# VHH binders against q2ydc9, part 25

Target 1, 344 residues: q2ydc9
Amino acid sequence: MASESAGPAELGFVEAAPSWRLRSEQFPSKVGGRPAWLSAAGLPGPPELACPLCGRPMAFLLQVYAPLPGRADAFHRCLFLFCCRTPPCCCGLRVFRNQLPRQNDFYSYEPPSEDPPSETGESVYLHLKSGAHLCRVCGCSGPKRCSRCHKAHYCSKEHQSLDWRLGHKQACAQTDNLDNIVPDHNFLFPEFEIVIETEDEIMPEVVERDDESEIIGTMGEAHEEELESMAKHESKEDRIFRKFKTKISLEPEQILRYGRGIAPLWISGENTPKEKDIPDCPCGAKRLFEFQVMPQLLNYLKADRLGRSVDWGVLAIFTCAESCKLGIGYTEEFVWKQDITDAA
Below, E stands for the ipSAE of ESMFold2; O stands for the ipSAE of OpenDDE; V2 stands for 0.75 times the mean of E and O plus 0.25 times the DockQ between their complexes.

## First folded at step 7 (VHH; framework vhh_7b18_3)

Design f4 (at its last look DockQ between E and O 0.49; V2 from the best seeds 0.58)
Fold by OpenDDE, look of step 7:
Structure f4 (fold): chain B 344 residues (1-344), chain A 124 residues (1-124)
Amino acid sequence: as target 1 above (344 residues)
Amino acid sequence: QVQLVETGGGLVQPGGSLRLSCAASGFTFSSYAMGWARQVPGKGLEWVSYIRSGGSTEYQDSVKGRFTISRDNAKSTVYLQMNSLKPEDTAVYYCARDYKRGFGTKSDYVFDYWGQGTQVTVSS
């Protein structure tokens, strides 16, 4: 299979956008807020959206709309990334994939209207078109309901308690207004649209010839850059970091790098996954790199308010090479977290 | 039936300008985003630009600052003003109805209907 010359990476940038552009019907790539769920059926439940480390509800971090060309079943395709915001953990990550054909039960066959809706009301959707209830706090599946009003839904007792303290107690008796006003629970990340740009400079892939082959001294035309690196006694680690820094410097505000099947851009040589570290999809296919989240995103998340905040060097997302349909629901994919090693 | 008809292609010298037009019919033009894609000889289709129904525009990085997409809803026409043309811009240019751009959709999959295309040749 000819390695399709991995075209240049696509870069994601955050921009402010009106709320209607970030709704499910618009198939958004977005940061923060509530998930714009693709399929209204088979949403991940509270167990799936709990932090694998501490068991607390995770927060929606971002979603990427990434259709697969030539795949009728993946005409619509989204990846949803969640992270733990609960101190002291703040380390849990989960990513889910969902995909739909063009003809489906949830969306028109025709392109979405890009005109602003006439109703400017920032109405928080507390239920999906399917009738599935969403948690008032996080926008995820909410199978639990308030025992008093039976209208407020929650993913967990924790979110129920949070909402109760922050306003639901007062509103619960006023059943007519419950759907219109959701307080700020300080749980959701700030919301942005992810805008897509193409990376311009094809930096020559320094083919890291991992040829550990014995440098038998044929002094051939070692590219000046290799000679400079050798002359500077630059460690492998320094080289990796330099490459990272150089790529970022070209577009310093980039928060995402997308390229299915390309090599991730690592911040360090430490804590990089080997092939064996990336679990195969349950369908039997390998998982391939699809996109990574850059540390720059942390600047937009205002995570500093929460003491031990969410932190990463790079988040690398790996997805099923076949983009398989494992059932009717959302398929969990794989996230690798590379931390910034404090250079001691 | 949806129809898109491109015009305005031709031969131009490097640094020159062309204006492409696309007449649309068979659908409510004002309700849809429109775009342009191009196919370089020997290469696949690539999106060039699109314009939303509300008038917001997006461009491929390679054409940013040089190309301008616009639309006239009364005429059901989308335009591509191409300035500072380069030999690398030589391609068949297609008008298309936009569906939705996503990551990994650099190709024709952003669009759902296409015209027959118009040849643009940039040569000294």
Scores: ipSAE 0.726, ipTM 0.890, lowest interface PAE 0.4, mean pLDDT 89
Fold by ESMFold2, look of step 7:
Structure f4 (fold): chain B 344 residues (1-344), chain A 124 residues (1-124)
Amino acid sequence: as target 1 above (344 residues)
Amino acid sequence: QVQLVETGGGLVQPGGSLRLSCAASGFTFSSYAMGWARQVPGKGLEWVSYIRSGGSTEYQDSVKGRFTISRDNAKSTVYLQMNSLKPEDTAVYYCARDYKRGFGTKSDYVFDYWGQGTQVTVSS
């Protein structure tokens, strides 16, 4: 008869980390850079990683390492979120889940080393153990190759052209150093580790005092009528946003909130999904909320350097309640984008 | 061969204290996060406390402020100082070696090796 109550959220924060901690064998939660793929087989292909709105290649945004306790087939489990950062779109999103048992063809049974590896250079790993080649620009599946050198791989003509313009034209003639020289294409987001903290409860007296600090006392200009009018006109949306700010107030730098089956924290009452808006998994199971990406992440992305940039209120990720395994490789899940909309 | 041996359990009155020790061998102790879990009578196994290889700690809410986990890498030993004990703390306490924390693990996921346990009984 007891309903399993959702526990407290786990919060994600960005931190700088050396590149070796963000490699696949470390099972990172990370923002930006190239994906640290989990299974080296069955990667999403270029069609699955094209923006569903504009068709352009998407950028890797973040991944979370989210094993399922007690599930042998999900001893390792990651979710990978991609977004379109190509103007004028910058709106499309896709998310994928992958999972592995502890005994698998790709990784040691033993936990990741806590010590730096002997090789610490900034080399880019573009060839997976499965034999799959990765795009030099984005780190996604790269089935296209340069017609001159036959060594550089790309997901798309767009990324091939970009790499050509930014250095491969010169580097192509000197293929001996191709793996060592990958320019900054200004396409990848900055790379960070995501570290986990459990959310602490907010003290009621702190919330009361913080709310009262919003009062600006100007003795010569304030009228009781004006204050009363403002209080009577607080909208439901203003109350929801105020509650959003209050909920995050002890840890305002959180970029992610995780909790399988918990209620999402919405920034407004608009543009939220109803149950019918969240598709069932193809296996027949419902999808559950798993994590949300907070607007605070935008501060770390340096996206404004590209003109039109990515933007959101929150992103909410919903995944198969059974965490099922469909076919070979990566399973697409569902992401809901809540945009911030002022009253028109 | 990996071995975790818990000691320090026993009978104690409510409000009393115990210090559990876990001697580890057969692996590079300093490379692993370690933890304590307990088997409460009539309930399942639940995590208690967790300490990373670098020394940061986490605690279940019910023991926060009363229990302190620590480690001595030179002696390959992890400790659990248990103060202000309550009858609800009665359990078999297991030392455990952790694998890797992720989201949703709540510090009790992926204990990949367990000791034999030590009984803690809090009663008058």
Scores: ipSAE 0.482, ipTM 0.782, lowest interface PAE 1.2, mean pLDDT 82
ESMFold2 (binder alone), look of step 7: mean pLDDT 82; pTM 0.824

Design f5 (at its last look DockQ between E and O 0.48; V2 from the best seeds 0.51)
Fold by ESMFold2, look of step 7:
Structure f5 (fold): chain B 344 residues (1-344), chain A 123 residues (1-123)
Amino acid sequence: as target 1 above (344 residues)
Amino acid sequence: QVQLVETGGGLVQPGGSLRLSCAASGFTFSSYAMGWARQVPGKGLEWVSYIRSGGSTEYQDSVKGRFTISRDNAKSTVYLQMNSLKPEDTAVYYCARDYKRGFGTKSYAFDYWGQGTQVTVSS
């Protein structure tokens, strides 16, 4: 299959879903919970998932399933976005790409069934088929192990201590059900499926350009005062923000906009990247815009604030234009955070 | 062993209607998304419509409002009702089984195809 991607944006929306639909073998696009890793081998390690600003473990924010049509080496392709939610930082971001051919060591060649499995469970899966262990708190690679029970795994001392205080001290003594009962650490974001709709777009209609000819005469002082008043109202409102609101108005609950190579929809004219701010891929290719996370997602995250919480105007993800060939491992890509402009 | 067999094509005048059927066998039909694609003369293959196992649908812009995809899981059959046909709808229409929709899959990665049925809109 091959396709030229030049059409309208695809929009993502949050929807509740049963846990089985969000397992790795379903290739989900999802918000929150633990990552549904694609390749079960070569996961990013704890250093790669530490916040680049504060060094604390990051929380999984979302993943998108984004295969490349006509690319055999990217028949399956996922992007994984992580953010720091630990006060006072709450600012760090990292994004990773992973892709697999259709024939691989992890998943069936056949499509996933859309029927619920017979064992409809809410189980937490912390042990991948590759033998990799996942952190009980965050679901990321967990090479550290509890020395008492030898069954609980963690990405970091921070998460080991957190789990100990919030339940593992008691659960460690009762190890026969350890992974079936994992406490709420107040670390993971709420879990949702991301569902896809194509944005409905009509060819731009030719608007009749009509001068405001009710007052087309020589300029008087009253006319100048009117223009100055209108200019003052525009200084209190960002024109780009009005364009943003208008563009999303038909689907105001969109939390994600996707389109490889399209222009991002910025919320303001400030804090946008220049070409030099977007690093090339290590393979030498340029990076292209692929998707953006909209501020509407913040309403679903139930962020807790002891000081600062997660916040953004737009998150824009840029990926290798070649979607370059990788082994089993995950490749880091680039994310730009557009902060919200303070009141003018 | 997967088989998809299209019927219902033919010659029709502009403004006319046709209903395509696709009989599926060799897999658990109700568990998978299905679609229609077409091969337009002198052009490549393009998707037309898509239907999930639960019944939700999507359409290419050029056919939205004129074509309707549907499925009958008890009969293992997917349908395409085509109304208000235009000469540019002339193509070989294929029934196909989809693998999985993701972001950016505007041409779905269909893994099994029928032989196709010719639709010709002319007079």
Scores: ipSAE 0.542, ipTM 0.782, lowest interface PAE 0.9, mean pLDDT 82
Fold by OpenDDE, look of step 7:
Structure f5 (fold): chain B 344 residues (1-344), chain A 123 residues (1-123)
Amino acid sequence: as target 1 above (344 residues)
Amino acid sequence: QVQLVETGGGLVQPGGSLRLSCAASGFTFSSYAMGWARQVPGKGLEWVSYIRSGGSTEYQDSVKGRFTISRDNAKSTVYLQMNSLKPEDTAVYYCARDYKRGFGTKSYAFDYWGQGTQVTVSS
């Protein structure tokens, strides 16, 4: 398999978009709101979407539509990232992958229409086409139902209680309009479309070839760079941060960097994963870097509530190198969280 | 059968202009996004421009302001107006049908390609 020359990363930016563009049928890359689930079957359940640290329901953070060219089974492919919003934890992260062939039971073989639907109603979908019920609060699988109306579904008692307090108590007796009016539970992140751009190959003058390739040969130029680095007393940490800043400065609003198999752009030399820190896929394949979430996204999430909020330096997502299909459902992948070291 | 046939390539001087056309057949043209990609000798395929079914357009940064993609659904044809051509634009240009743009598809999710048309920019 020819090492596809690690071409430039693709960058993601957030833009406001009408709700219809962010529905499953449009195969969106998006931030916030409810997940636009790909397969209507085999959704991750409440246990899978619980925070691994505190056990509370996680919030949908973003999804990335990332098909694999030449893979019939991954004609449609999407990665779903969830994060814990529950103080004081706010640290849990989970990522799931789902993929479908072009011919499938859920979507047309033909591309979706890019025209606005005639029905402009911002209807919140509370069920999938498969009939699977979704939680009124988070848009995830909702196996629990209201004992009174039996129409409202929830992922957890917590979300049920939340919805009850915020309006379902009053609406529950008025069963005719339950599907159309979902209150703002202040649980979902603001919703945006992720727009894709190609990173401009700014020919960095001196790409410091971090290629540890033992190119034996030209001792001379490497010595000058080392000497310059030594002369500047720039620490390795400073260099890493400088590189990060330089890349960010070119496109300061970037919220995502995508490149399957490329090296992540780290904010620090600290808390970077080694190969051993990245678990292999259950299929036996290695996981490879696929994309990272940048700290800039935090500015759009308005997560500044009084207290411990969601925070990261970089979120790096690693996925199965083979993009394997583990069963009928969503496959969990791996997220590495690099925190911003408080400059003591 | 899906067919894409590119025309309009040729030799042009730097600063000159060319208009590429791609005649599409074998599918509902209006339902698909279309794109242009190019391959420079010795380099990989790179996307150049993209036009959605609704008419919104995207361009590679290197061609922004110089190239214009358009489509005529009645004629099932996509066009690439190339102005202010540079030697660096010398490539085989391919018309392509796209299903849906996503990440990891540097050339978009192109499922069909034409045979390509040679564009040479030389003094």
Scores: ipSAE 0.493, ipTM 0.771, lowest interface PAE 0.5, mean pLDDT 87
ESMFold2 (binder alone), look of step 7: mean pLDDT 83; pTM 0.840

Design f6 (at its last look DockQ between E and O 0.51; V2 from the best seeds 0.45)
Fold by ESMFold2, look of step 7:
Structure f6 (fold): chain B 344 residues (1-344), chain A 124 residues (1-124)
Amino acid sequence: as target 1 above (344 residues)
Amino acid sequence: QVQLVETGGGLVQPGGSLRLSCAASGFTFSNYAMGWARQVPGKGLEWVSYIRSGGSTEYQDSVKGRFTISRDNAKSTVYLQMNSLKPEDTAVYYCAKDSGYKRGFGPTYAMDYWGQGTQVTVSS
């Protein structure tokens, strides 16, 4: 039988971008900073964004803009990935999908301007058109408010206390321009735009030969018997990792691979999901692979700032095959974390 | 008034060829990407091919090497040459105008105007 391919993967790369390009009305794919929420209504609340392992507030990791062809109810469609970055946990993950028709209450029917908007500096907007307030620290739904000024909002006591300590205590009496004085809380990941490239075709013989030559050359002056012993002991897991490196070799700096319905690219044969490990969508549809986050992203996150830091081999995101819309709100999807095993 | 008028559909035997045309009016044709999509009986809508304002093209894997999209900016017309047709190519084919939104992830193109469609039937 011929291979049933969904098409070539699309690759994501980080790039610096001015903050206006990463605002919601520009429909960005981005890493870090605060979420650029799509629907301004029905945001996940603090319980939905608490780490499922430790209960602490999670940080926004990335969002992917991924509209669906021919779906009027998904003219705009975005996936939002959150991770726990609080030591000693740093392990919890949640992912949410949101989609809108082209005609909606939040955005112009026409595409966004390519020109920079009028700006009065690097303002942070923490009040959505829907009336929803955002946490000053993390940019997620912030139903708690400062009892003194009634203008600063937070997702949790933890973030309220953090903001108080880092400057809001002094700024609280000056309720005007609170958005212009948000300090660095050392909580958000660094912010980048994700730029898209289509994966190029790789000639199998060239790539495979290069990997074999590189490995053999690294042994240097080792005894011939030692080299033969090492080669004889290559495991299936070593071949899978070598295949992983071969597959990414033309674009080794990719931080994301996208392809709705394609097979994930795993870094090893260990810690991969079985079909039973991927829950169906509550609507009854199967979930299918949509994108994966590559370990290369870790290099951009400054994740070692807190001692223990976030870590992964691959994060694989699976979403409803029907991309169902149960309302205006955000729908939780499924993320699989492939951890790196400490094999000898 | 944006208007897309499709012609060239019909009945053809497997291995045959058809040429679809889409005459466009009501917008500055040369500034916009154009595309073809198809509605296969019993299946959802799927993109077939896309041509950018500068002339670069993309194709769904199942039609690569068999279908060719082209455009004539002077006539405000986009074409789809379909060769080596198979029964699974049977569908209503739609011409579409790009909305001007930046591309996101996926093969998706954000189209804002569609033609009425033309039936292509491949049957022996």
Scores: ipSAE 0.479, ipTM 0.751, lowest interface PAE 1.0, mean pLDDT 82
Fold by OpenDDE, look of step 7:
Structure f6 (fold): chain B 344 residues (1-344), chain A 124 residues (1-124)
Amino acid sequence: as target 1 above (344 residues)
Amino acid sequence: QVQLVETGGGLVQPGGSLRLSCAASGFTFSNYAMGWARQVPGKGLEWVSYIRSGGSTEYQDSVKGRFTISRDNAKSTVYLQMNSLKPEDTAVYYCAKDSGYKRGFGPTYAMDYWGQGTQVTVSS
């Protein structure tokens, strides 16, 4: 296995984007809204998208489009991350991988147009091209349907009840407009495009300052920090945190760091997974780090509800080293949550 | 029909320079990213450099600072300037066309067409 020289990490940033750019046909990396499902077949069902802790429906957090070069079966490849938004839990996380060859039943062999479609209508897709019904609330598989109109689909009784209270009761009798108007259920996260940039290796400009005299002043903050760290018997924990801060300070708005097989950037030495803590893929392969979600994303999610809300230091996603296809559909991968230790 | 024709390969001494050219036809050149890959005898194909339609470039670590990829959209040609050549650079160099799909995270070398390749030999 040629150690692919772990290239520099790629950084993700959030930007506002029109809805059409965040549709499945555009193969988006995105935050919030409804999942832009890759394969229209074999979607994770309500049990798979339930919080493993409280059993409540999880919310779509983000998806990362990450094809594998040289893999015909992974010409299209996407990872979908879900989180629990249900207080007091707000701790459940699940991640799923899906991949498709270039030639598939869902998308053209040719790349999609990057031009805005003529139809600017923000139409919420309530079904996939395959005919699979999606939940009106969360955009996930909706096997349950309204007993009255039989047109509204839901992942759970909870989402059905929520939609009923927020307008479906009134609209249910008016079946002609059900597909076009979905109320804000205050369940979905705000939607953004994830824009990708390469992390600039700040080569420490060895400013060969020729002039002896001004050596004192421009010792870059990095040298002062090193000198301070040397002076202060910096604990291992402090060092880890300093490294984290330093990397973030270069690009403070980064919400994602991507690098398949590289080491994650941890916020602390506590609650860092060991190899044994990362389960192997059911195919027998190891899981490798692929990307992490940064705490900065929380600022964009507006998750400030009264009480316990979604919170993390770092979310680290580990995926099958072989990117295997386990059956038909979406394969669950592994997410590690590193919490910010309340400095007692 | 998409065609990619590489030229500029040859024999060069260590430390020498070569400039590879790839003439492209059969598609709207300016809309697609282009790349160079190389294959050493007995080894797999490895990416060397990539240039996006917008002009941003990527390089393999082994060639960084020595190789420069560029493109001329008017001529539908992609170039690879190779400086400070090493014996390890000996390979068949292939020009490739990107598929045009939106790029996500990770190495995004989804090429759909390849040239026939040009031999580069670096030897004393």
Scores: ipSAE 0.381, ipTM 0.751, lowest interface PAE 0.5, mean pLDDT 87
ESMFold2 (binder alone), look of step 7: mean pLDDT 83; pTM 0.844

## First folded at step 8 (VHH; framework vhh_7b18_3)

Design i1 (at its last look DockQ between E and O 0.55; V2 from the best seeds 0.63)
Fold by OpenDDE, look of step 8:
Structure i1 (fold): chain B 344 residues (1-344), chain A 124 residues (1-124)
Amino acid sequence: as target 1 above (344 residues)
Amino acid sequence: QVQLVETGGGLVQPGGSLRLSCAASGFTFSSYTMGWARQVPGKGLEWVSYIRSGGSTEYQSSVKGRFTISRDNAKSTVYLQMNSLKPEDTAVYYCARDYKRGFGTKSDYAFDYWGQGTQVTVSS
């Protein structure tokens, strides 16, 4: 298996986009809002989307559209990342993978139109094409329904209660107007498109200093010794952090780094996963690094408004090396959270 | 059958300009993202630019500000205007069809179809 020379990392940036561009049929990479589910079948249920720590419903954080061009069964492929927004927990993370062949029951074989639809209505889709109901609050599977109107669906009693308090109580009696107007529950993250750029290997411009000036001055040795002495005193941790800072400084607004099988960019030498810390896929294959979420995303999530805010140094996502299809549903992958160590 | 035919390549001096054209046939041109890739001898195929069906464009950082991609759906043709050409731009340029860009698709494997290529040589 020729080690496909891990090409340069791809970087993700957040941009404002119209809602239609962030719908499932557009196969978006996006932050916040409701998940743009890929397959309309086999969605993760409320138990799978509950925080593993506190048991509360997690919020959709982002999705990455990452097809595998050499794989017919992964012509469409998307990763969905969820996080806990519930204080004091705010620590739960889960990631799911879904993939479809080009020919499937949900989407056209032809590329989607990138023209704005004629219907400009910001309609919140609360139903999948499969007929599956989505939670009004979070856009995830909603197996529970309002006992009064039987039209509103929810993933949990918590979200049902939230919606009830924020307007459903009034709207519920007016069944005809339960139009796709969903109030802001202050649960969803702000929504953005993730735009993809390639990380430029800034070849250090060898400034060919054509400076012909023969100034043979001896100053070269002192700088190398100082650099070596500084290098000798730099802790491994300092070096890692420096590398992180250097890479970030080139593109400071990057919120995502993508590179299947490449090494993650860590913020510190602490709390980095070893190979043994990455669980194998249930199919028996190893999980490989696919992408990481950068701390810069936190700035866009307006986490400060959320009290004990979701916080991370780096989120590293590891996925099945074989991108296996475990049934018709969404396959859970692995996320590693590296926290920012308070510099003592 | 899908066909892509590139034209417009040639020899040009540094700082010069070329305009590449790609005539497409055998598919609904307006529905697809079209792009250009290039291959330097001994190197892998790299994407240069693409234009989506809706008209939005993307460029590799190395060509940004110098190259302009455009399309004429009525003619089923995609263009690459290359200005301020550099020796580093010397490559075989390929017209390519793409379905949808995502992460991990900026490789040579992301294109489902490409033409035979046209040689661009930038030399003094």
Scores: ipSAE 0.657, ipTM 0.857, lowest interface PAE 0.4, mean pLDDT 88
Fold by ESMFold2, look of step 8:
Structure i1 (fold): chain B 344 residues (1-344), chain A 124 residues (1-124)
Amino acid sequence: as target 1 above (344 residues)
Amino acid sequence: QVQLVETGGGLVQPGGSLRLSCAASGFTFSSYTMGWARQVPGKGLEWVSYIRSGGSTEYQSSVKGRFTISRDNAKSTVYLQMNSLKPEDTAVYYCARDYKRGFGTKSDYAFDYWGQGTQVTVSS
């Protein structure tokens, strides 16, 4: 009996978009910039958005809009991925899920209009309609505020100091335009929309005909065993990477693969999780694979800096199989980082 | 309130053509994505095509190249031109308004309002 989660993957691609399409009310899937928070209440606080490895504030990497069919309590549903981009760490990751019914305190029951708004100059929105204040640097919960103006908010002393140096020292006396004057802190990733395409079935003549010619006839199993004995370790890793390349070949620019409950597409046999490595949700349910971030995304992050920067083979996100409703707040989920093994 | 009224269904021979129309009212038609879905006998509801307010289109793989969706914002009407019809295209066709597509959404979840449907039968 096939499940809906066993269907074809959906692929994500980066595309430029005007800022208004990336506002929360448009329910975007997006890379970079500041988070477009879903629930305006119950945001993760600074401790939840600190890097689990080094403790410094993380940068928003991406969010996906992923409603659950047939679930009234997840008519709206988003996943938010954060990464540490601060050298020398650049390794920590956290991911959060939030969901809302169609009738809620934050958004219209009606679909968002596809018309551009009347204003073309989009300002940074740092004050949610729930009353929550956002950090001027990162767009995450900002409970600290400037003691001089009482208007600028920050998640941390690190971001307060950064904003001070880069413009707030001069802007502090100008309380009525702080949200319109936010400098580039060189902290946020470049901002893009993620657009969705369904992965099509590949016709045999279009695909490079995967190199399985070594498996022929009824003797293919015996032939394969002999070849594996001769080239066992090298052939295995080359075969896995070749399968990865073949699978993505028709859409090589994909930065994301989505399929709740499908098998992840790993780039190697190394650094993959065992079942015990994937913690259960606090509600008691198992976590299942939902989406993966592909290495192709790195090309769009402009992370070519001298020294250590973000890097990965695959990021695999696992979420509560029940997509449990724990109220209005954000629920932390699990992310696995598959690194490419360096040759020693 | 939102109303969607489909017309143009009927009986047609394989290889024939049919044009469906959907008159929309009760909302600002030009601001939203509109689409077509179909209920195939013995199978569930499946999406067919949709057209965004800016005019860009998407098609299910089984109808791509044979079906054309279009819209007339002045008349608040969406159309589906169906050419090279096959017996597999036999279904009740519904006009629908989209809410917002995301990852993992199904056609019936992505559309939030549906018309009454119009029967299309492809048979000798």
Scores: ipSAE 0.666, ipTM 0.809, lowest interface PAE 0.6, mean pLDDT 83
ESMFold2 (binder alone), look of step 8: mean pLDDT 80; pTM 0.813

